# VHH binders against SET domain-containing protein 9 (SETD9), part 12

Target 1, 299 residues: SET domain-containing protein 9 (SETD9), of Homo sapiens (Human) (q8ne22)
Amino acid sequence: MPGRLLRGLWQRWRRYKYRFVPWIALNLSHNPRTLRYVPEESKDKVISDEDVLGTLLKVFQALFLNDFNKQSEILSMLPESVKSKYQDLLAVEHQGVKLLENRHQQQSTFKPEEILYKTLGFSVAQATSSLISAGKGVFVTKGLVPKGAVVSMYPGTVYQKYEPIFFQSIGNPFIFRCLDGVLIDGNDKGISKVVYRSCNGRDRLGPLKMSDSTWLTSEIHNPLAVGQYVNNCSNDRAANVCYQEFDVPAVFPIELKQYLPNIAYSYDKQSPLRCVVLVALRDINQGEELFSNYYTIVS
Short names: E, the ipSAE of ESMFold2; O, the ipSAE of OpenDDE; V2, 0.75 times the mean of E and O plus 0.25 times the DockQ between their complexes.

## First folded at step 5 (VHH)

Design f06 (framework vhh_6fv0_2)
Fold by ESMFold2-Fast, scan of step 5:
Structure f06 (fold): chain B 299 residues (1-299), chain A 120 residues (1-120)
Amino acid sequence: as target 1 above (299 residues)
Amino acid sequence: QVQLQESGGGLVQPGGSLRLSCAASGFTFSDYSMYWVRQAPEKGLEWVSAITGSGGDTYYKDSVKGRFTVSRDNAKNTLYLQMNSLKPEDAAQYYCAKDWSEGSDYFDYRGQGTQVTVSS
């Protein structure tokens, strides 16, 4: 009995630890993005899930291959089915080292924003907003964003609807509320940052990362992971992007999960990881700042 | 301060079994994935097994899959590795390792490890 009692108390403590005092109600009035309401039967999507998935896989695969010399280490940890996908590249790497050991190695790794440009035809980055006192904003830094393109992702810790946000919700303008009540905490500071890093540590498998944590640093690996800095539209600034929810499918390549800028607060094998993308409402030119609607666009 | 103390290594015959333990302190054990890594003579450090903080997911190097079982007791801050059907190629210094809390590409391991020797 003592063993069963202790296990029961430990499981209850873990669930309590992940279900702290509900701060959601106090913070919904502070951020229009967490106040939006769309009927549950409504599809909150501008483009298909297949289009979102296709875009993310193209970008993440390009990032993985760009950093292959380091990524090849994680392949040794993965199933044979994953290793076989890259077997030709692994063989070339081994032969390349042998052939070029007496030569200066000149293979250049591109910056993430350049990989984004090569893959999608545009790049985005955070900078000082054109709005007075808004702080950061997100700009198209190169190329042209076509209507319907995935232009950014909303990073952060994902809380299920039954999981109240602890103190990190107080005065936090970076909490996004999904249609089903799922919340994403994209704050890059304070307790929110500590929580995300803790969850990343919980789910990591040595060098194999299950989520991107670099959006919390100055050296961002996934250049799409700047969505929390996109400002709301106003009378002077029309919206040119909208939010769209996306569930990561079970078939998502394990070696590419390291580029997903979201992680679940509580571990749950049965729930897919929720992500949020920003989708272009029109063609967006180089130099333009991104502005989002307060409310989800109903198709 | 993070502290990891490995134990349970020893000499075993091919086909034998050993159970390794790692006592952890100085951090919230259940919040971190844990790993078993090993280093054999003439080889680099290699991971052999990983377990998530919840204990819900486990992963193994192909060469040990089906023979090794990783587990954890979060109430006791202890990590385990059950090693069955041991082969000469499994002989190595075994370390338990904690995933880094703030910003590293790799795990952080401490202690001296525990030596596993497989010989006839």
Scores: ipSAE 0.000, ipTM 0.256, lowest interface PAE 12.6, mean pLDDT 77

Design n01 (framework vhh_enristomig)
Fold by ESMFold2-Fast, scan of step 5:
Structure n01 (fold): chain B 299 residues (1-299), chain A 118 residues (1-118)
Amino acid sequence: as target 1 above (299 residues)
Amino acid sequence: EVQLLESGGGEVQPGGSLRLSCAASGFTFSDYSISWYRQAPGKQREWVSAITSGGDTLYAESVKGRFTISRDNAKNTLYLQMSSLRAEDTAVYYCATYTEGSDYFDYWGQGTLVTVKP
């Protein structure tokens, strides 16, 4: 019995052992939830990249159209092939802008969480977790999340395997480790916040933003950008979502990049931008908290 | 501390050319994207062109093919080469950027006036 127990413990440890790096050791001394692991048999993708892309385009397009009066300004910057997609709406807005210059302001738009509900049939938001000491959690606030739905995105600065993240990692519970060693720093405070905003400034093209930075504020424009607050599953809280990596394709619409809550730490035009989505493992009802199947390893 | 200073404006005939410059100080110029905007008398400011830290460029449709944005990181200077100038290009031209910690344009120059004679 003891021999079998010891073998079981050794097999479990071998299965879940992570590759050691010095910056991880420092974070574990401050917050045991900093390092996440993936079991060897973990499913890399629950839904297709085409399904992820389709969902993101659907939501981002709806957000873009909801704020079209403000977005029409950036259309002057875009190629003719992009402007042609909005040609009928531009004609209407041009007439509307002329009228507004002679009358009062037009002000009928929906909140981002209402757009999410209208688009996908549900909405999510961060709130105080149901777990006594976990702080924030993410809840389904309206509607029903069907199995296989993209329910959230993990925001933050994307670091390649060997890029410096040491100082950003100290006391930071919001670093997500991808299977290929890419890291995403989803911390909305301190040096992590400064780094994300700096990268956003580096890549911006006038009024055209190349990433969403509003997840760093109280007024979130992409309501999916709350994934860093999803708590890990436990013995009494089964996982109902899983993480799935997604590379933004080169053909992604430039006018919708402003809703992507991720930015590369190093400027590299050749590499696709890494994103991480959270996908529902089952139908999730209104009022339920989201729990992920990734675990934190602590010493 | 952060300052942007535009120069090179003046009067020009239709079809003429001008080169605008924007001298930047107080921040690491090479690390940031920077834009040109313009404001015609009695109108709102409009975006003209932008250049990223990596040198990627974008232009407003009204100036595409006529204006060229460029930067010299060694001199901390942004340029706008304007050709085939039209009466509707008459405006005060501004360069604009933002520093670390901001996702909005927090620094604007004082502008340089370009007048294209009718």
Scores: ipSAE 0.228, ipTM 0.637, lowest interface PAE 5.1, mean pLDDT 80

Design n02 (from n01 with T97R; framework vhh_enristomig; at its last look DockQ between E and O 0.53; V2 from the best seeds 0.00; counts 0 for: pae E 7.2 > 2)
Fold by ESMFold2, look of step 6:
Structure n02 (fold): chain B 299 residues (1-299), chain A 118 residues (1-118)
Amino acid sequence: as target 1 above (299 residues)
Amino acid sequence: EVQLLESGGGEVQPGGSLRLSCAASGFTFSDYSISWYRQAPGKQREWVSAITSGGDTLYAESVKGRFTISRDNAKNTLYLQMSSLRAEDTAVYYCARYTEGSDYFDYWGQGTLVTVKP
């Protein structure tokens, strides 16, 4: 019954409120978000923004071509020069696929992880962490990750410094704080998931998706979008990736935005969309777990 | 309850003009991107145009330069001004709002018929 439930919840809230008010009030007064410290040496970019962009375009183009049969609505809105570009790329791809079919069992389509491997020479995926009771982690499942490679992306809703994230940040371990105070909420559950999906629907333009929402599901289309599960380094596990901030340039192809696993909380287009990539600090072998140089400082 | 009501369709000669309207209710219209779609008899649904909450516009290549999308947020109304109409523009025109990008979760109107006579 709603009346009895409401009274019970009110009394439980009053008791819990008094137990947690000092903790919540301290977070509101001093710093309502989880504080994370980035070491000074990790603030420098390992690779250029041009290299990040080039890698993302290469991967996203390959994903687009692999899923081409489902892109017809998007293609109808693109200029003829862009459509002919993809038609030419498909012609080259068909030549390569035809040769492989002559030697191997026939494959009608590739999984996103296979496309990542064919494009970058490696794949990553989440799995149970090698650390006892650490939960999920991210592993190199195939191939070798060379030093300086973009290996993953940190997904989530992007908040500017002045935007109201306060309530989603309560008890949320997936908040990433950029150097300039921009926040990314990489939680794929609860209110964080609802907010991301709402922003994704808000910004959709007909067949054009302005962000990827599939990282919230069990069948992700962008295999890089697992970065929220990369564990931090420790005394026993040296970092092998770092986080690197990337602002999406205005020239980014509109048809490829469907693979960006980030979306701005605000409607305002005046700021570029912030993304965060994970970049390899050394060669990383097949089977290794990724560990970032991101530390959490709790004050 | 979300509702979208199209109007303004009719018969027109080639080269003629029509203005379609879409009255929206049941949601904060100014917060959403809104699209026009069309479906000719026996063909699949085709995207035509979209306008963002901020007023930026986007058009399918087949209608660019001939159609103009606009919105009046004070009246919760979406418009499509169509000019230089051709026989291939004959279709039922729908306004639509995506929340999640799935056809199962899309909000659509009943449509308004545009016929361009030869």
Scores: ipSAE 0.021, ipTM 0.503, lowest interface PAE 7.2, mean pLDDT 78
Fold by ESMFold2-Fast, scan of step 5:
Structure n02 (fold): chain B 299 residues (1-299), chain A 118 residues (1-118)
Amino acid sequence: as target 1 above (299 residues)
Amino acid sequence: EVQLLESGGGEVQPGGSLRLSCAASGFTFSDYSISWYRQAPGKQREWVSAITSGGDTLYAESVKGRFTISRDNAKNTLYLQMSSLRAEDTAVYYCARYTEGSDYFDYWGQGTLVTVKP
């Protein structure tokens, strides 16, 4: 019963989106309390797209290798052009399955936050904010974040400017507005959660996930996927991170797409997947909470 | 009601060809990535091929170069053109779509049986 009703609602919602009803026409987008955005006049990037891509590939590659026993089962079914990159590790896996299983009894794989620390020199996680009544916040839990580092990603469903987001926008403080009008809905609850999960299932290529959905759960696989919990700066707390838009290039490794915490609401072959990263404006020490500025990018 | 109905299976000699079809109903077929899976007697279900809503394709190494996945969105139908069939291709073939994340998928009916027999 419940699954049939949810499918019916999803089908009606998908049919509805093909009727021209842009949510912006309803003036809900003009409420600044429900949107996280950068002003139109602020278009400078703090770091290059190449630096963003390099950081994401480095982290995702480390996560993939940390989970290699699970990933190798999927990888063995993929074309040689994909699995040849891991051939040395696959050879070791095949020869030493029993030895690796015996070692597993004595050694655990690393937690995602520990992989982040080993890879970038720091780790981040959500916890109770230092601000009264703010709920969650994001903290540097280990190491040092250097100025210019990618410190987090803003997860969620990506909506083009012409796509309807009416019900998801009601009382939702986790909608991020990009400079070109693209929206990212990072809410981990309600209809926003259902929409993201449905899009994740829609786009799955057999055993390959095309996006990370674990940010919707207690067991987060990509430790960067906590950006929606970063609080806005205030008079008492200066911004130490800023939002930066990033388009995933077509040549992004297919086996690593499972770590991207974003998915398009509608498929568009001509449009790259939009992601948003949070970049450090200064060195950030262990124990500090992250604060973003919705009103400006510091170049 | 969401339904996926496979057809086109049969008996074929090694080196032969078959075309499988999957008729979809009850959902917007053109929006979904659709996969072919197979299950041989006494073995686990194995992924064979996938096609995105935009027409991009991916193949398991065991079938690459021999099988071609395609879709006709106007007819709500998925195809698997199989050539150079081998004894190890003997299996029941299923089409599948995913719902609500990676852990859920739908397929209907008993699939379609392909037997490669000398």
Scores: ipSAE 0.463, ipTM 0.785, lowest interface PAE 2.2, mean pLDDT 80
Fold by OpenDDE, look of step 6:
Structure n02 (fold): chain B 299 residues (1-299), chain A 118 residues (1-118)
Amino acid sequence: as target 1 above (299 residues)
Amino acid sequence: EVQLLESGGGEVQPGGSLRLSCAASGFTFSDYSISWYRQAPGKQREWVSAITSGGDTLYAESVKGRFTISRDNAKNTLYLQMSSLRAEDTAVYYCARYTEGSDYFDYWGQGTLVTVKP
């Protein structure tokens, strides 16, 4: 008898995508709204990988340009063609600003959130959740999030299915499980923080950061890297975002990798870096808190 | 204690070649990315090359195509093969390791001098 129940649980478990801590699955029966149903695997993605990539590149490029004065060492490592590209982009931005604002070209570095707003038309930030005892949440701080927009990234160390995550998983509510069994540890504290930093240090190429570690601090460089604090929907609060897996392509600009809030636990050249983005399911207004589903069920 | 020790520096003619070594101890060498830096007299320290724990390599534009970084994990040694050396390559060369939790390289060797002169 126990075997059938376990099999049933296992089968059910296999149908779930974007899972958190396994104990939450036991409570799913009580909160049906925490589930997203996808009829086909092909329809799991709300937006195309291309659109995800395009959005990330757009944001990261804007961040890079905003911090251009701090990128001198990185620029020195890049081909001349790439340097020229960024110089041209910067020139265009300055010309545009001159046309609009007679204001003195003080290259005022904007806050990352401001860059996000300028780039995507909205900004997000972590704040105290509107849910009682939920701790932190993620809010639209400015602008309107359109349906289908990438609104956040789930930061953390990426573990392959075969990689042990035992110690990191203990009491860790920030473990995200992908459909294929890949796990992302989005915990910014304790051993998880140490592991992420270790991996980040491991993969660093001189002045080139191959991942963003600032999400572990109070001063984040990638304002999207707050997805681990997105709370789950409830019966009273419907999900307005969903999780979507994204593999970083090999052609991803190396100078922009510093903004990727994910790092592989094990360095594997053959495996693309897995990221998880949050995508808006509807238009989300300024001041709204983001809510996701615990699980996506692929039927 | 973490230690890095550079060697292999010397005088070489323009167009010549030189191989630098960095011997590492006091840590698991294979788990870390490590970089070469150089500092010319009266100039700021300059990043030259890096190699990840996974073996990925990166080069400054100024040395690309001329320098090759490699590592032997069994020997806990980092290498920099320099070819087509130029006068502007004259500098003290350092190896450096990134420290966990830090935003900068905390461990440096004492350096080895490379002089390119006719």
Scores: ipSAE 0.018, ipTM 0.306, lowest interface PAE 6.7, mean pLDDT 83
ESMFold2 (binder alone), look of step 6: mean pLDDT 82; pTM 0.824

Design n03 (from n02 with S35G A50T L58Y; framework vhh_enristomig)
Fold by ESMFold2-Fast, scan of step 5:
Structure n03 (fold): chain B 299 residues (1-299), chain A 118 residues (1-118)
Amino acid sequence: as target 1 above (299 residues)
Amino acid sequence: EVQLLESGGGEVQPGGSLRLSCAASGFTFSDYSIGWYRQAPGKQREWVSTITSGGDTYYAESVKGRFTISRDNAKNTLYLQMSSLRAEDTAVYYCARYTEGSDYFDYWGQGTLVTVKP
């Protein structure tokens, strides 16, 4: 929970935001957004949307099953078509728990990074960057990342084109700019953190979460949600990943939405949720740091 | 400041009924989904029921057909009508609205004790 000072600042910002929206919107139209640029000889997409979706579903399904004892409580809230996917696990839950009462409980639940490794053959995590004066970076901590693999997601609040972003844009290096002008604010501090948490609370359906907020904490549930800490390539460090935009399809399983590390700033039930993934440009070995080829221009 | 205050708990015999209330203040009540959770002695917290801002209701399997959740937006009050009470329903009942930083089992009230005993 944010402190009382931060909560008070967000409440004031919310009030002032509504009062000044027309003036700020007009001002923003005269300030061209910095947009992601893809050179003619480079592809905007390295892998298909189907490959992105398949990878995310595979990882999120594994995370859901790893935490099934807790997740089974929310299944009673969901339609029969969702419950039927898990009916075998639900039917034997009593027998399974009873038979395991004398076993060490740690054996039945793995850390999220271990689930990622078991599912995709590698894991990633944030640590101190290998670059001088850079703070955090993202490293391959186990296994081998094959070319074309989804290695990370860029978390944060999604702002549609011309939606006001106000004070959270000041001094914020974690705003990702999409080709169509959509912005993702992946800052884990200050006003950006308060805004994401507010949107998460707004969209929550009781015990059922519609987005992942744990990337804002030390106890991360979706181990892919570290993309904002990936450093840009430099003269001494070649890019080994690239950003790829992805829209969450309408058929995305509702019980797995809790692992999506993105949330829309305002209600737009007809538009798909924008996500951004990082895709490997080559095989990446254990111990290597991830570096992106992110280009921005004024358009 | 957001506040939730539960009331209506007490002692009741098996098969009896109780109505719990949760008085809400400090926010626009009609805009939020709100639910009931409970914690029995020596057990972990358990979700009981949720009602959305649109009025859709959801129930834990153990209480379906026995409990009814409802809301009165004019009074900023959430209700849980409990019937056919069983010994296993003995618990402290909490009203929960999810905050910006809240996790699965965050609670905003002090709770109200329901004891079912012959």
Scores: ipSAE 0.006, ipTM 0.306, lowest interface PAE 10.8, mean pLDDT 78

Design n06 (from n01 with T97R E100D G101S D103G; framework vhh_enristomig)
Fold by ESMFold2-Fast, scan of step 5:
Structure n06 (fold): chain B 299 residues (1-299), chain A 118 residues (1-118)
Amino acid sequence: as target 1 above (299 residues)
Amino acid sequence: EVQLLESGGGEVQPGGSLRLSCAASGFTFSDYSISWYRQAPGKQREWVSAITSGGDTLYAESVKGRFTISRDNAKNTLYLQMSSLRAEDTAVYYCARYTDSSGYFDYWGQGTLVTVKP
């Protein structure tokens, strides 16, 4: 084995073992993801759950209202408990054909990235990474990301502890392991893609989608759903974001669930849906690439 | 080949009850959320009710408390139990399987006519 090849394998293993390991590797007793140490006194979160929820609701509400012409058709078919929240806006849509015509001509809808910018003061998108071998990366494309901001979400199928994850785990670097053993499979290809789509069809409630599957396509509806493309930090690139777990509360608006880029593998009414956000560790300027730190402390 | 075949439609008087069935084939029925839609003469198609693979249900406000959706995964069959029927419930009722947002097409049955008249 050449020394250069051995160093390359060791550097990949050091980066990989702290984050995004195949399920097979997670069953090895010496894997750092399995042997994680979390101090009792330490917070495992950078910002509060209330701050995460507030950010997601603000962004998703803005996306919903931006697409209101399509959403209002669906909303009119939903129960009054949901429809009544938007009754004033629904009433306006029944007035004046020429008014709607003028709005359409005057660009009444924005791209998801523009809604993100108008809502949080910045925008992010996937592009070719600044790292030679990384392929894709995620960049701040507009504005300024302040320290503590939710910058993206880690999409994918959520597997509870002890649920089977067989063929999709093989050679898959996009499996994120949560502190409690919950896994998120963010792979946008192969069997992982088929599984996510199947679960999305399983959970749909009539005209109302219960999960976002557009992150699997070229036309992304939730501009935050790019977290799986964020590269790990390196000697040349310091981490500027970190992973944080979030459970969707029972009070989450049903009409906004369509923007959540996660879905449970097995249906369980008692368990909240697990999501993972990426949170800024410092102010991040326009043009900078996002680099993630490992979430797990090795004992 | 995905197929959805509705049955159980007919004539009923106001306040009456009727049960619709939808027989599914060509896919794993238990893995999908299935919905009932209806279309009255001269009106747009409207959603009526949905049921997930796990049994969670949702109803349009116009039918809530009067209609009950259910499924039998062993028989690959969806049901809609309709009670307290009104003249406004007169429509062709369709069973529908949804696709995800990735561009697969919705699959619809041929429909079954429900007429509510005195």
Scores: ipSAE 0.324, ipTM 0.697, lowest interface PAE 3.2, mean pLDDT 79

Design p01 (from e3 with T96R; framework vhh_podentamig1)
Fold by ESMFold2-Fast, scan of step 5:
Structure p01 (fold): chain B 299 residues (1-299), chain A 117 residues (1-117)
Amino acid sequence: as target 1 above (299 residues)
Amino acid sequence: EVQLVESGGGLVQPGRSLTLSCAASGFTFSDYSMGWYRQAPGKQRELVAAITSGDTLYADSVKGRFTISRDNAKNSIYLQMNSLRPEDTALYYCARYTEGSDYFDYWGQGTQVTVSS
C-alpha cells in the first residue's frame, strides 16, 4: 500500500554520519549549526562524476606534459597512440612561434600550483590558518574558484569497512569516513605515512606508480592533495566547500594514476579506488580560506 | 636477510625458449611487487616485466614473447621467454620493489642469457 504512510516514514528516516573520528566529531555537538543536511538520493554529490573525472584528467594531463622529459621511461611502456597523443598535446600547448624561440632547458617546466592555475583558473595551497588555534589551513592563493569547481582532494590510504585501522586511529584527526563506511587515512605522519608508502611500493609496476606519495613530502606534485588541512566551519566561518566521494573508473589512464593521492590498503582489482574531492559551494575569491563541514546528515 | 636467487639462464639459439626462476626469502613475498630487469654489457639496466598481486607490465620489446608469473606459495617469480632474439642477450635480474627508492629496492645476482646463432 504505497502512499502517504510510506512517504512519511521515508521523511523521518535519517542517517547521521561523522566525517572524522569520534574524538574530533564529538566537538560538533556544541555547534549544531555546523551540521549539513543532504537528501539521501543525492549521495552528497554537488557535481556529476563526469565533471569530477574531467577535472582530474585535465589537471593530471597538464602535470604529465609539464614533466614530459621525465616521463620517457613510462611512455616507453605505453602504446604508440598514447605517446602520439601527448606529443600532439605538447604541440598545442606551444601554440606560438615565441615559445620555441625563447625556450631554454627548464623554461617549459612550471611549479605544480602554476599548472593548476593555468588549467582551472585558480590555485590552492596550505598555509597558517586564519584560526589562531588551528595550525594549517587551505587558501585560494591565485585566481577565482567558481561554484561547482573541484578545489582539493583528500589524500590517504583507503580502508574498506572490514579492514583493520585500529593503530592508525589512535590520536589521528585525519581519518575521513565515507557514507558506505570506507575510511581514508590522510595523516602525513607516523604509522599512517609508513602504511601509505608501503602500499605505494606494493602496487608500483616498474616505473609506473599507482598513486601519488609526494603529498607526504615538502615537494607536492599534485597541488590538489591538501584536503586534509581544510578546517571545519563554525558560527563565524561558514562552509564554502563540501566533500564528494568519487570512484576512479577502470578506464582511467594508467600513466596518470601517479597523480592520484589515494591507495587501497588491500589490493582488489575488482573494486574501484575510492577518492574524495572537495567541491566549491559558492564562488571563492583569492585570499579566502576553505572551510568544510565535518558532520553531514543524510536524510 | 632479503635474498633473491635467479636461475634458468644459459646459451640458446635464436627462436628457442628459456624459463627464468627467482626464489625469494627473508620477507613476506605476497606483500611486494616483483620484476625482471636486464642489463647488456655497456648498457643501463632496463625493465623487462613487472608483476603485482593482480597486474602485469611488459616492455614493448618483449610484449607477446615473454610472460611473467608468480607463485606466492613457493615465494617465486618466473619469466617465460619465447622466440628469443640475439638482442635479448643480457644478465637478467630479479627485483623486489619498494616506494621507488633505490635504497630499499633489492636485486639478485643475476642469471646470464646468451642468444647466439
Scores: ipSAE 0.408, ipTM 0.748, lowest interface PAE 3.0, mean pLDDT 81

Design p02 (from e3 with T96A; framework vhh_podentamig1)
Fold by ESMFold2-Fast, scan of step 5:
Structure p02 (fold): chain B 299 residues (1-299), chain A 117 residues (1-117)
Amino acid sequence: as target 1 above (299 residues)
Amino acid sequence: EVQLVESGGGLVQPGRSLTLSCAASGFTFSDYSMGWYRQAPGKQRELVAAITSGDTLYADSVKGRFTISRDNAKNSIYLQMNSLRPEDTALYYCAAYTEGSDYFDYWGQGTQVTVSS
């Protein structure tokens, strides 16, 4: 029969979660660890699920419209209820050269980073980290990130608790751990890359993709899909973003699923797709590197 | 090598039903999505129906009339076509999506469906 004190310690331990264990455990001997504490009732959420969804839909809608000439082919295969959202644009495409001012010139499209800037007021990208020997990092390349903004997404294959991940975990620092035990493998190389591509092919509906695979390439379509390259905070580099888990609702627009940089390892109709966003803890200026906290305690 | 073999096409009268089959080999069938496309004379090829492990998609023109299904034990997909119309006349193709550095959509040779009196 343990006493109240012993039970309290066991409850506390159950709420202790590392975001990247065991794959980075050896690095703790060389780097100061910074712990992040969150109230249990907040469930490690800085902004509402509604705010996350609103931001993702806003960005993905802008990306879709930016590439409308190619996306109109996908729309031809979708229900009338989806097509009706784009009727004005489809009418222009249908009437073609008769409505265009100059049919001989290519219409200008923007790069994904420019769409992000026009949509949210900032852009982010990978570059060489400010940390010696860290390799890549993620920087605010343009604009200002306001506190509470979704700054990036953690891409990769989503593994449910108890699904096999053994080979992918060897030497892989990019496996993110959710509080419920769900894992996301954001490694862009080796077997992890092959697995993600296989799952993407499995779930594709003709020309319609159910997830974004371009984060595995040099030509990234979703500019938010760089979260795996955000470095851990230290005493010398304070965290300015935090991880927030988000479940994609069942009614998510089918034509925008192609921008989600996550895919389930095994099909499970009962479970929503898990995503992870990085949310700004303060205003972040142009030129600043993003730093997250790899260690979280729920209290 | 990936092989897709379609069968079940033919000449049918309007309002009748027809079932197309596609037998697949050369890849792990259960891990990949499949679809049916068609091409009518003088028109571009269009997606008719697609199927994954848990979801289906249909073109508006066939929704409610056609049903796509798969049998992983037989490495096959099927297209059940009900209430056929003359506008459904086309060469019907089976398609598969595979992994790899040279990722391509694989196609069968097609099976002709003609809907006329």
Scores: ipSAE 0.142, ipTM 0.597, lowest interface PAE 6.0, mean pLDDT 80

